# Designs tried in a protein design chat: VH-VL binders against Ribosome maturation factor RimP (rimP). Part 15

Target 1, 164 residues: Ribosome maturation factor RimP (rimP), of Thermodesulfovibrio yellowstonii (b5yjx5)
Amino acid sequence: MNIKELKDKITDYANIVGEQEGVEIVNVEIYPGGKGLTLRIFIDKEGGVTIKDCENFSRAIEAILDVEDPIKSSYTLEVSSPGIDRPLKNKKDFLRNIGRDVKITTKEKIADNTFFIGKIVDVGDDWVRIEIQETKIKGSKKKGKTELLFIPFNKIIKAQVYLG
Below, E stands for the ipSAE of ESMFold2; O stands for the ipSAE of OpenDDE; V2 stands for 0.75 times the mean of E and O plus 0.25 times the DockQ between their complexes.

## First folded at step 5 (VH-VL; framework fv_zigakibart)

Design H1 (from G6 with light chain L96Y; at its last look DockQ between E and O 0.59; V2 from the best seeds 0.00; counts 0 for: pae E 7.7 > 2)
Fold by ESMFold2, look of step 5:
Structure H1 (fold): chain C 164 residues (1-164), chain A 121 residues (1-121), chain B 107 residues (1-107)
Amino acid sequence: as target 1 above (164 residues)
Amino acid sequence: QVQLVQSGAEVKKPGASVKVSCKASGYTFTSYYMHWVRQAPGQGLEWMGYINPSGGSTKYNEKFKGKATMTSDTSASTAYMELSSLRSDDTAVYYCARDRGSYWQGYFDYWGQGTTVTVSS
Amino acid sequence: DIVMTQSPSTLSASVGDRVTITCKASQSISSYVAWYQQKPGKAPKLLISAASSLQSGVPSRFSGSGSGTEFTLTISSLQPDDFATYFCQQSYSTPYTFGQGTKLEIK
């Protein structure tokens, strides 16, 4: 079975599992890995995908792959959220990640720093607000306070989800 | 020295529109977001949205999307808010208010005197 | 939307009294609260930002405190000029929201 046919078949299986697990299938990628193929399946759902959603989906799709056996070689299965590994660049990117921790690097100092880790609280047309626990920046100097930083998009060099 | 001067009171019929102006002086107009806040008679304060005079970007309280349109004229240091399809429950005092600015926004340090808009049959 | 609830709605007091007004948020908002004073027919005036920071020109008898969900505005010795309506406002996230107001009346 060629790669296109395999991708179509895996996508069909993924959609079946997605319906069962309450997630949408955003994309399926198949490419060479270390010893065989890597299957990468991106899933999404209203309110955001959790690590547990990815684990549940992985378990279910592996069961189908065991029965249908469409890949005769070894393979690696990766299941993730579509936005988790991509940089955040614009309003839409930040909006979809409200409530998540992000790391942001800026072109110039904001509140004496150019690197920030915090939770996305609010997003405007040209800015994002992140909530930084004071202990992550200057806990010893500003005890008991959480800082809420307003960061203009045009000052951001890069931003991405931060998982710790 | 910072001053926000709003246009005068308006009496309108239902279905009409009104455009309220807010002329700023004593500071660099494009460096501070301008917010609009309404206060119905005998009621509390309600945030309507803002405009960033630098570039004209806006954000509206969802309640006022389609009702309010915020614009600005940087050469005149003036912000505007237009209310369309007026109804009797749009009767209120409308304030412009300057955001204090910098990266700790959301505090309104200077306010216009308010513009009373009355909508009656 | 974050709901800000003030208490009391009306407060009667005499010149010289210590007055406390409370504002509760429907979720934690850290210290991102402002307090405003409004006299009849006038625009609101910013008194306090960031829960406790006095705006320039505000008399030192005004103070603010609190974090999380509960915030207070205190006037340590009430003066005749202080009879007005007071509003809290959260600045944590849009839409920004105000408390319903506390009317401070002369006893």
Scores: ipSAE 0.026, ipTM 0.598, lowest interface PAE 7.7, mean pLDDT 85
Fold by OpenDDE, look of step 5:
Structure H1 (fold): chain C 164 residues (1-164), chain A 121 residues (1-121), chain B 107 residues (1-107)
Amino acid sequence: as target 1 above (164 residues)
Amino acid sequence: QVQLVQSGAEVKKPGASVKVSCKASGYTFTSYYMHWVRQAPGQGLEWMGYINPSGGSTKYNEKFKGKATMTSDTSASTAYMELSSLRSDDTAVYYCARDRGSYWQGYFDYWGQGTTVTVSS
Amino acid sequence: DIVMTQSPSTLSASVGDRVTITCKASQSISSYVAWYQQKPGKAPKLLISAASSLQSGVPSRFSGSGSGTEFTLTISSLQPDDFATYFCQQSYSTPYTFGQGTKLEIK
């Protein structure tokens, strides 16, 4: 079995466990490690992944791996969240991050800009709405006018969570 | 001039389905989201959801998921809303309403005349 | 869901009166409020968007104000044609929600 085939199998197993545990499989990586192969599985869910989630997932997938025994050598399993570096690509990604700040780059100008930082306020099937706080002009007591921007998914080049 | 013309009044029995149409004219149909809003007799307004005629994407109020299905026919510049498993509490006037913006704004600048759906045994 | 609490439910006034209708949001919605006028047997008509933006063709006696959680619709001098039901609506997030309405009646 080549690494690609193994990855596919592991991904299948991961998806099964993911469904059972209520988590999404973001990515599966297999690479040579110090003690054989390292399996790194990235999981996510709405509201964020907890350590307990990772532990539960790890136990569940190990159980399957023990039964199916797809790996002939020793392996190390790593389960983790993709963290803030995970690109937001689809509705589900944006939905899980409602209320969080995101940075978005678009392929064309929206409201005369192509780069945005704002809080996800709403999500549709093919768009995200973000709340942008106008930079307080130093010295003006005028509460910056909050603007809501509508951004179609198909106009987004890149989006990710922004921690500020 | 922008116009939204809806289909006529409907009388249905419980458990039946009804499909209301909204024909748009006077503007580019695919450039604006179409919303649906209902109003029960003597009651307020309830947003049901929208359809983007360009691509057919929809968003429903959770309250109406499974009850309402929104579709569109770009060739006919017509939006449709189907209500299934009708109950007496589905009795209302149903409006189609155009979103003011070419992008989502959430303001309804043009409305259909409304379609009365009556559900009675 | 964002709740829009509109008050009063009913308002009696005379021609020439200044009237004010209030809408309170359950959370801050910036200025994303619309006001509609509805006459019996007719569809609602958009009067004001973005809390204070008067729509084309709407008389200048209509005005909107407010931000955050409190919004008001004002008719500076009531005309006979203004007796109707008025609704506020938030456009901040889905599901969009309306106030309960204010029926403006002749005193």
Scores: ipSAE 0.607, ipTM 0.833, lowest interface PAE 0.8, mean pLDDT 92
ESMFold2 (binder alone), look of step 5: mean pLDDT 93; pTM 0.955

Design H2 (from G6 with heavy chain R100S; at its last look DockQ between E and O 0.57; V2 from the best seeds 0.00; counts 0 for: pae E 5.7 > 2)
Fold by ESMFold2, look of step 5:
Structure H2 (fold): chain C 164 residues (1-164), chain A 121 residues (1-121), chain B 107 residues (1-107)
Amino acid sequence: as target 1 above (164 residues)
Amino acid sequence: QVQLVQSGAEVKKPGASVKVSCKASGYTFTSYYMHWVRQAPGQGLEWMGYINPSGGSTKYNEKFKGKATMTSDTSASTAYMELSSLRSDDTAVYYCARDSGSYWQGYFDYWGQGTTVTVSS
Amino acid sequence: DIVMTQSPSTLSASVGDRVTITCKASQSISSYVAWYQQKPGKAPKLLISAASSLQSGVPSRFSGSGSGTEFTLTISSLQPDDFATYFCQQSYSTPLTFGQGTKLEIK
């Protein structure tokens, strides 16, 4: 089976799983990578895709792939949302990712750090608020307290979704 | 001493508009966000939104989007809130309130005296 | 939207009493809570920020506690000037929301 036919078959499986899991299939990519094939499936839903959605989808489609066995070589399965591969720069980008963990690097120190991992809690026209848990702050330790930081957009060098 | 002095009470007919002013003194006006909060007669407090006087950016409680318009005049150290298309259920006391921190914190450390807006036929 | 639920709605007490007002959030909001006092015909007055930080000029008989979803305002020995309506307010995310209020009345 050629790559075009494999992509079509994988897309069919993905659409079936998507109906069952309540997500839309945005794109399916199959390409050579590393030791074998990389199978990348982009999913979306109203209100945004969670890590749990990706895990549930992955489990369900892996079950079908195990039974149907359409890929005879080794492969890597990646399930993600369409927005994961781009930086977060403006209000629209941050709004779409409310509730998700992000990595943010700033031009200047905020609360003694320039690198942050935390959950997006709220977004304004020119700022984002993130909730940083003590265990996610590199080089700092709090007595189990969560820190909520206000980060102006004009101080952000880069921001990306963080999956762990 | 920080003070917020609001414009006087207003009586309006349905369909009219009203513009409430909030004159700030005793601090650097552009360093603090200004919030607006309403209180209907005998009821609790409801956040309407804010303006950042530095640059004029705003955020509205979705309930008041299209109803309220928040502006400021930095040369006069004055914040404004305009209510449009007034209805009887817009009758309330409207407060301006200063954010407590130089980065926005969401605690209101100084309040105007309130402006009563009454909408009746 | 984060719902802040106060209890009780009305509280009757005597001068010298210890009173406690509770506020519950519909989700975890860490310590991002303020308490306000409002007297009839007056604007609210900030008493406590960050769940427990007493504002300058507020008597030490006022205290706040809590984290997560449950918060408490305590007046250790009620004074005549303390009969008012009290509101909690979350500052965790917009829209900022207030509790429905607790009216503290003389017994």
Scores: ipSAE 0.266, ipTM 0.669, lowest interface PAE 4.4, mean pLDDT 87
Fold by OpenDDE, look of step 6:
Order: C-alpha cells, then structure tokens, then sequence
Structure H2 (fold): chain C 164 residues (1-164), chain A 121 residues (1-121), chain B 107 residues (1-107)
C-alpha cells in the first residue's frame, strides 16, 4: 500500500469517526516520523474543538485502526485542531470566513496573477469572490479602486485565512 | 442575436406547482450563468437565484429556498424554474436573465419576456 | 442583505430636462451597481453596469456615477422614449438586490 492509498483509507476512517463524534475532518497528513509513520488528523467543529474532543476522536480512530490494521509498521497518531492554519477547501470553509482576509494560490493565472490576498465577500457553490484593495500607487490621487475577483474553487491550489 | 424565450402564462391554484422554462439562443448556453428575477404586480424586482448551466450549480436567495428549484438542460439550451406550494403572494412575472459575464458578474444583460404566474383560488 | 434605497420614487419631467436618480447602498459596494430601464409590460433593460459603464446601444445621454454608497443615474436631455421606470441594482454580493424603482413620467 502506498502512502496515497493509506491516506485515503485513513481519511475514510476519520470521516466515519468524525460523523460519530460530531466533528469535521479538516485534513489528514501522513509523514515519516522517528518511530515509523506519523498520522496527523486535523478536526474541527462549530464553536471550536476541545481537548476532550481530540481525546475522544483519537480513541475512536485508534479502535478502528486496530481492527483494520492498515499500517504494518509502528505509527504515531496526532489529533489536533487546525487553528489559524486551517486550509479552506470547500464552500463551507469559505462561508465560515466571509468578511475575513484570505490568501489564495491558484493553479492558473487569474487577472495575470496566481496569488491573491483579499477579503471574502461572497461565496457560491463552486466559487469565492474576494475583494482586493489596489495598492495606492505612490503619487496618484486616484482613490484605490476596490476590485472583486471571481475565483472558481477548482482553480484554487491553496487557501488560508490571512492574519496580516 | 442573444434571445431568451420563456414559456407562457400560468394560472394555478394554491398548493399547486408550476415550472417555467427559458430557452436560450444566440450564445453558448453553458458559458453564462442564468438568473431568475420576479416582479410582483406593481412591485419592484427580486432576485431569486442563479444556475450555472455548466455543472448545474445553483445559488438561491434565502427567501426562495424551498420555494424555487432551478434546473437546466444543456442539450436543449433551456433553464427551468419550478415553484412549489404556490400561494397568492407568489403571483408575479418571473424573468430569466443572462449574467453579463462569462464568469458571474451579477448584472443582467439579456432578459426573457417574462412569464406571468397567477395564483388564485 | 444589502439594501438599495432609490430616490425619488416618482419623478415628473419634461422633454429636454436633465434628470437625476439616486441610489444609496446600506454598505459600501465599491462600483458594483447597475441601472435598468423598464417599460410597462416589458422586461428590464440594462443601461449601465459597474456604476458608469454604458451598455452597447444605449444613448450617450445616459450616464452613471458614484462609488461606495451613493450612486446616480443621469439623463442629460430627456427624450420621449425615456419615460419609464428605472431600477438600480447592486452586484457586490448575494443576494443581489434592487432599488424600489423610480417612475419617470411626463410633466
């Protein structure tokens, strides 16, 4: 089993546990650790994730992992909240962050750029609209025109809240 | 020439459903969002929502969630709006309107002729 | 929701007059405003987008201005064909919203 396949399986298990525990799976990471593989699962929920939530989730996912035994080697499980570094991946993520600044990297050029910092203004089923403040060109009295950019989700490589 | 042709007037009883069609021509149907706007008699314009014919994604005005269902048939270049559980206050002219941008801009550059839906007991 | 307050509701004017219609947004919407003309029994017609961009085929006597929260539609010299109802509309965010309309009638 390759790492990708393992990640997919772990994600599936995580989603099952997430549904049971009332938490959302934000991300699953698998990387080589000191004693084998490290599984890092990021969970979230409305109102925030507590330590108890993490403990409960960890216990539940471990139970599944013990039964299914997808990892033949030793592994370390880490469960945590994504915090401010939570990637925005879907409509729900963007909706929760309307009014906040985000940084977005796209796989293709939009308006001649692939990197954007702006405030989420609107969210559709498959797009986000961000407000970008045009940097006042030093010396021009022209009031910086605020531009709204339409960014389809399928063109986004990475998106995160930007704290400045 | 861009043209949007809507289905004819409808008279319905309370509780019934109606489906309005909007046939598009003169442009690539899947390249533009299609919006729906209603206008009650003597009233202003209300945006109901849009559909992206490419993929079928929709966004509804919260006011019309559960009331309106937007669909499209790309093979027929036709957008549809279904209204359910009709009430007297649903009496209005309903318009389909093309988004002015290839990506959604939120302006309406071409309009259907409108479909009058009358709900009466 | 963004509220668009349009004024006046009714405007009486004569051919040749300069007329101005105002629309105020409940929040800043930059320049994301459109203006429509609607005649009785007809669908609205887009006149101006992006606050000041005149649509193709629209007479030059129509103009739009404004940014932020206040916007205006101006007809420099009213023609007989201009008597209609006019609507402003914001495209800044969904739900898209319209002003309540201005009926321009003959004095």
Amino acid sequence: as target 1 above (164 residues)
Amino acid sequence: QVQLVQSGAEVKKPGASVKVSCKASGYTFTSYYMHWVRQAPGQGLEWMGYINPSGGSTKYNEKFKGKATMTSDTSASTAYMELSSLRSDDTAVYYCARDSGSYWQGYFDYWGQGTTVTVSS
Amino acid sequence: DIVMTQSPSTLSASVGDRVTITCKASQSISSYVAWYQQKPGKAPKLLISAASSLQSGVPSRFSGSGSGTEFTLTISSLQPDDFATYFCQQSYSTPLTFGQGTKLEIK
Scores: ipSAE 0.782, ipTM 0.931, lowest interface PAE 0.5, mean pLDDT 93
ESMFold2 (binder alone), look of step 5: mean pLDDT 94; pTM 0.961
OpenDDE, look of step 5: ipSAE 0.405; ipTM 0.738
ESMFold2, look of step 6: ipSAE 0.146; ipTM 0.628
ESMFold2 (binder alone), look of step 6: mean pLDDT 94; pTM 0.962

## First folded at step 6 (VH-VL; framework fv_zigakibart)

Design J1 (from F5 with heavy chain W104T L105W; at its last look DockQ between E and O 0.46; V2 from the best seeds 0.00; counts 0 for: pae O 9.0 > 2)
Fold by ESMFold2, look of step 7:
Structure J1 (fold): chain C 164 residues (1-164), chain A 121 residues (1-121), chain B 107 residues (1-107)
Amino acid sequence: as target 1 above (164 residues)
Amino acid sequence: QVQLVQSGAEVKKPGASVKVSCKASGYTFTSYYMHWVRQAPGQGLEWMGYINPSGGSTKYNEKFKGKATMTSDTSASTAYMELSSLRSDDTAVYYCARDRGSYTWGYFDYWGQGTTVTVSS
Amino acid sequence: DIVMTQSPSTLSASVGDRVTITCKASQSISSYVAWYQQKPGKAPKLLISAASSLQSGVPSRFSGSGSGTEFTLTISSLQPDDFATYFCQQSYSTPLTFGQGTKLEIK
């Protein structure tokens, strides 16, 4: 089985397990590493992937790999989420992360700022709304308040999940 | 001077379609989202969805997905809502309403006069 | 979906009375509430946005308050023009939702 055929088969297994475990398969990679092949499966879900999600997926996919035995050499299985470093670019990306904090940089000022950290509350085809604390002012600390901002996608330079 | 003028009342038979228009004046049409809200006889207000006139993007209340189609004509400063496969429980007054806009959103500062759609055998 | 529940459904009052209408959200929505007035046969009219911000041209006898899950519209001294139906509406997330309305009638 060539690498392309192996990747396709692993992807099929991963998608089946993903439906069972409530996660989406973002990518499957096969490359050399250690004493053989490294099989890396990236998973994601709305609200973010937990360590438990990765563990559950790993156990389920390993069971299938043990039975089907599609890789004849030694291999290492890695299951991870790319979501904490992955940019958010379109509606699907923002929808997947509703309830999570994001950092967003805009091309022009919205409410006197171009940088925002806040929770995704709602998403449309061409906008996202985030709930943020008022930004800290240099040299003084103000008591923050929440503000629900409407941010059009076409004003976003970059957006990324924020973990603190 | 902002004004939203809707098309006149419609009487339709079940299974027909109707297209309601909402002509805007006194502001830049493409700078503000246009929402549609219905009010069935003796009932409250129900949000149906919106259109962004600048790019034509829409969002529908799931209840009206497949029933309502929202479009706009920027050269005529007019928003449209088409209702398909009409049933008697589609009888209502249908309003267009302008989103106040900017970075705050979801407040309807100007409304059309309403269009009564009656569906009866 | 966020459910907005108004009370009372009908309120009888006299000119000059102070009247309070309450709206409760099924989850916290911070201050993202609007209030509308609707007279028979007419479109709704925006009175209050952001729970407490009075729309231009609305008489100062109207006021709003609240945050989180509970919101009020107050009319400090009723005028004959104020007898109408009032709706709250959350603007926190789509689908946008309205309360069922409060009909304010003359006693």
Scores: ipSAE 0.377, ipTM 0.747, lowest interface PAE 3.2, mean pLDDT 87
Fold by OpenDDE, look of step 6:
Structure J1 (fold): chain C 164 residues (1-164), chain A 121 residues (1-121), chain B 107 residues (1-107)
Amino acid sequence: as target 1 above (164 residues)
Amino acid sequence: QVQLVQSGAEVKKPGASVKVSCKASGYTFTSYYMHWVRQAPGQGLEWMGYINPSGGSTKYNEKFKGKATMTSDTSASTAYMELSSLRSDDTAVYYCARDRGSYTWGYFDYWGQGTTVTVSS
Amino acid sequence: DIVMTQSPSTLSASVGDRVTITCKASQSISSYVAWYQQKPGKAPKLLISAASSLQSGVPSRFSGSGSGTEFTLTISSLQPDDFATYFCQQSYSTPLTFGQGTKLEIK
């Protein structure tokens, strides 16, 4: 089993446990550690994740891993909340952050750019709309026109809350 | 020339369903979002939602969730709006309207002629 | 939801008059406002987008202005063909919302 396949499997297990524990799986990372593989699972829930939530999740997923035994080597499991650096990946993520500034990198040029900082104004099923403040071009008396930019989710490489 | 032609007037009983069609011509159907707007007699305009004919994604006004279902047939360049569980307060003229911009800019540059739906016992 | 409050609800004017219709948004919406003209039994017609951008084919006597929360539609010299109902609409965020309309009638 390659790392990608393992990641997919772990993600599946995580999702099962997440549903049972009432938490959302934000991300799963697998990387070589000092004592084998490190599995890092990021979980979240409305109102925030508690230490107890992490413990419960960890216990639950370990039970599955013990039974399924997908990892042949020793591994370390880490369960944590994503914190402020939580990537925005789906509609739900963007909806939770309406009114906040976000930084978005796209796969292709949108309006001649691939990097954007703006306020989430609206969210659709497969897009986010952000308000970008046009930087005052030095010397132009023209009041910085705000522009609304439509960004399809499938064109986003990464998105995060931006703390200016 | 861009044209949106809607289906004819409908008279329905309470509890019934109705499906209104909007046939588009004169432009690439899948390149523009199609919106639906209703207007009750003597009242203002109310946005119901939109459909992206490319892929079929939709967004509804929360007020019309469960009431309205938007679909499209790209082969026929036609958008559809189905209203279920009709009530008297659903009596209105229903318009399809093309979004002027790419994706959803929220400006309606072309409109259908409207379809009157009357709900009466 | 963003509420668009349009005023006045009814306006009586004569041919040649300068007419102004106002819309106030419940929050700042930058310049994302459109104006429509609707005649009885007809679909609305887009006149102005982006608060001040006149649509192709619309007479120059129509103009739009405003930003933030207050917007205006102005007809510099009213013509017989201009008697209709006018609506403002915000395109800042969904759900898209309209003003309640202004009926422009002959004095």
Scores: ipSAE 0.590, ipTM 0.821, lowest interface PAE 0.9, mean pLDDT 91
ESMFold2, look of step 6: ipSAE 0.283; ipTM 0.689
ESMFold2 (binder alone), look of step 6: mean pLDDT 93; pTM 0.954
ESMFold2 (binder alone), look of step 7: mean pLDDT 93; pTM 0.956
OpenDDE, look of step 7: ipSAE 0.000; ipTM 0.561
ESMFold2, look of step 10: ipSAE 0.261; ipTM 0.666
ESMFold2 (binder alone), look of step 10: mean pLDDT 93; pTM 0.955
OpenDDE, look of step 10: ipSAE 0.013; ipTM 0.578

Design J2 (from F5 with heavy chain R100S W104R L105W; at its last look DockQ between E and O 0.46; V2 from the best seeds 0.00; counts 0 for: pae E 5.2 > 2)
Fold by ESMFold2, look of step 6:
Structure J2 (fold): chain C 164 residues (1-164), chain A 121 residues (1-121), chain B 107 residues (1-107)
Amino acid sequence: as target 1 above (164 residues)
Amino acid sequence: QVQLVQSGAEVKKPGASVKVSCKASGYTFTSYYMHWVRQAPGQGLEWMGYINPSGGSTKYNEKFKGKATMTSDTSASTAYMELSSLRSDDTAVYYCARDSGSYRWGYFDYWGQGTTVTVSS
Amino acid sequence: DIVMTQSPSTLSASVGDRVTITCKASQSISSYVAWYQQKPGKAPKLLISAASSLQSGVPSRFSGSGSGTEFTLTISSLQPDDFATYFCQQSYSTPLTFGQGTKLEIK
């Protein structure tokens, strides 16, 4: 089978395991590596992926690969979470990251700013709401109040997970 | 000055439909989401959904999916809400309400005067 | 869906009284509550947003407080113009929901 067909088959296996393990498959890559093929599977879930999640997924997918034997050469399996550089572009991307901090740059000013950092709390068909702490007022802090900022997708230049 | 002016009262028979209009003035119509809220006689307020006049995207309270259809005409600065297959328990006052937007999204700063829809035999 | 429960349903009071209306949410909603006043035959009027932020043109005798699940609207000294029905509303998530209302009437 060619590399495209192999990738499709591995993706099918990964989606089955992902449903069982409570993670979503973000991407599957197959490329040449040191002693054979490298198979990389990116997984994610709400609240973030732990090392244990990667280990559990790896164990489960390896069991399927051992039985189905779709890769005839040697290979290395890598399971990891996506990096922070992955852009958030659509409803699905924002939904996947509810509860995470995001940095958003907008085409035009919203309340005198074009750059926002906040936690994703709600997502609609054409908008996202993020929770932003009020900027402290010169040399003082206001007690505990946060603001929900509503941002239409068509105002967004770029959005990414924020590690801050 | 921001103003929302709704179409007049309607008396309908069961099974008919009605289309309520909400003409906006005094602001940029496409910059603010428009919500619809109903109030049955002697009852409280119930959110029906919204429309984004920029592009026509909608969200409905699941209770009104299939009953209500929200549209807008940007050239006329007018939002519309159509109710189909009217029943007597659709008798209510229907309000359009402008979303405050930005940090105050989901709060309704301006309301239409209301349109009474009466459904009776 | 987030249920907003107001109490009391009816409140009788006299001009000059201090009154408090309570709204409870079925889950934590931070401070994302509005209060509206509605007089007979009229549309609701926004009084307070974000639990405590007074809208422009609303008399200072109106105030709001609370966070999490419990919120209050307080009128420090009732005036004749204040006899109306009051609604709370959560803006935390869709579907947006209102309390059932509190009718404030003359004793």
Scores: ipSAE 0.158, ipTM 0.634, lowest interface PAE 5.2, mean pLDDT 86
Fold by OpenDDE, look of step 6:
Structure J2 (fold): chain C 164 residues (1-164), chain A 121 residues (1-121), chain B 107 residues (1-107)
Amino acid sequence: as target 1 above (164 residues)
Amino acid sequence: QVQLVQSGAEVKKPGASVKVSCKASGYTFTSYYMHWVRQAPGQGLEWMGYINPSGGSTKYNEKFKGKATMTSDTSASTAYMELSSLRSDDTAVYYCARDSGSYRWGYFDYWGQGTTVTVSS
Amino acid sequence: DIVMTQSPSTLSASVGDRVTITCKASQSISSYVAWYQQKPGKAPKLLISAASSLQSGVPSRFSGSGSGTEFTLTISSLQPDDFATYFCQQSYSTPLTFGQGTKLEIK
């Protein structure tokens, strides 16, 4: 099993546990650690994640991992809240952050760029619209024109809140 | 040539439902959002919502949630708008309108001819 | 919701006149305004997008201007074919909203 397949499997398990524990799976990361593989699972819930939530989740997913035994080597499990670094992945994530600045990387060029920083102004089921301040061309007295970018979710590689 | 052809006029009783169709031609149907706009007699234009024929995602004006249901058939290049629990104040001309595109999203560059829906007892 | 307040509601003018219609947004919407022309019994026709971008096939006597909260549609020299109802529309955010319309009639 390759790392991608493992990640998918772990994500599936995480989602099952998430539903049971009443938490949302934000992200799953797998990377080589000092004692084998490190599984890092980010969870969230309305009102915030508590330490107890993390403990309960950890216990529950470990139980599944013990039974299914998808990892042949030793592993370390880390469960935590995403904090401010929470990736924006879906409509709900973007809706929650309307009015905030976000940084977005796209798979393909939009308006000749693949990296954007802007304010979320609108969100659809499958897109986000961000307002970008056009950098004043050095020497032009013209007030920087604000541009709105329409970005389909399926073109986004990575998105997160930008704190400046 | 881009063309949107809507179904014919409808007369319905209160409480009934009606489904209006909008057949698109002259362009790739799945490449553009389709919007619906209504116009009551002697009134202005009101945006109802849109459908993305690619994937079927929709967004409704809150005013029309529960009233309007937007669907599409990609094989037929046709968008549909169903209105339920019709009332007299639902009497209007209903338009389908194509979105102008990605960078110019939210503008309506082509319109259907409109479908008159009359609700009367 | 963004409210578009259009003025005047009715405008009487003569052929050859310069006509101006205004639209005010309840908040700043940059330049994301369109103007439509609608004749009786017909669907609206897009004239201008992005506040000032004239659509293909639209006569050059039509022009749009404005940014932020105030926008204008101008017909430099009114022609007989221009008597119709005009609508502004914001595309800044959903729900998309229209002005109440301006009926341009012959004096």
Scores: ipSAE 0.733, ipTM 0.898, lowest interface PAE 0.6, mean pLDDT 92
ESMFold2 (binder alone), look of step 6: mean pLDDT 94; pTM 0.958

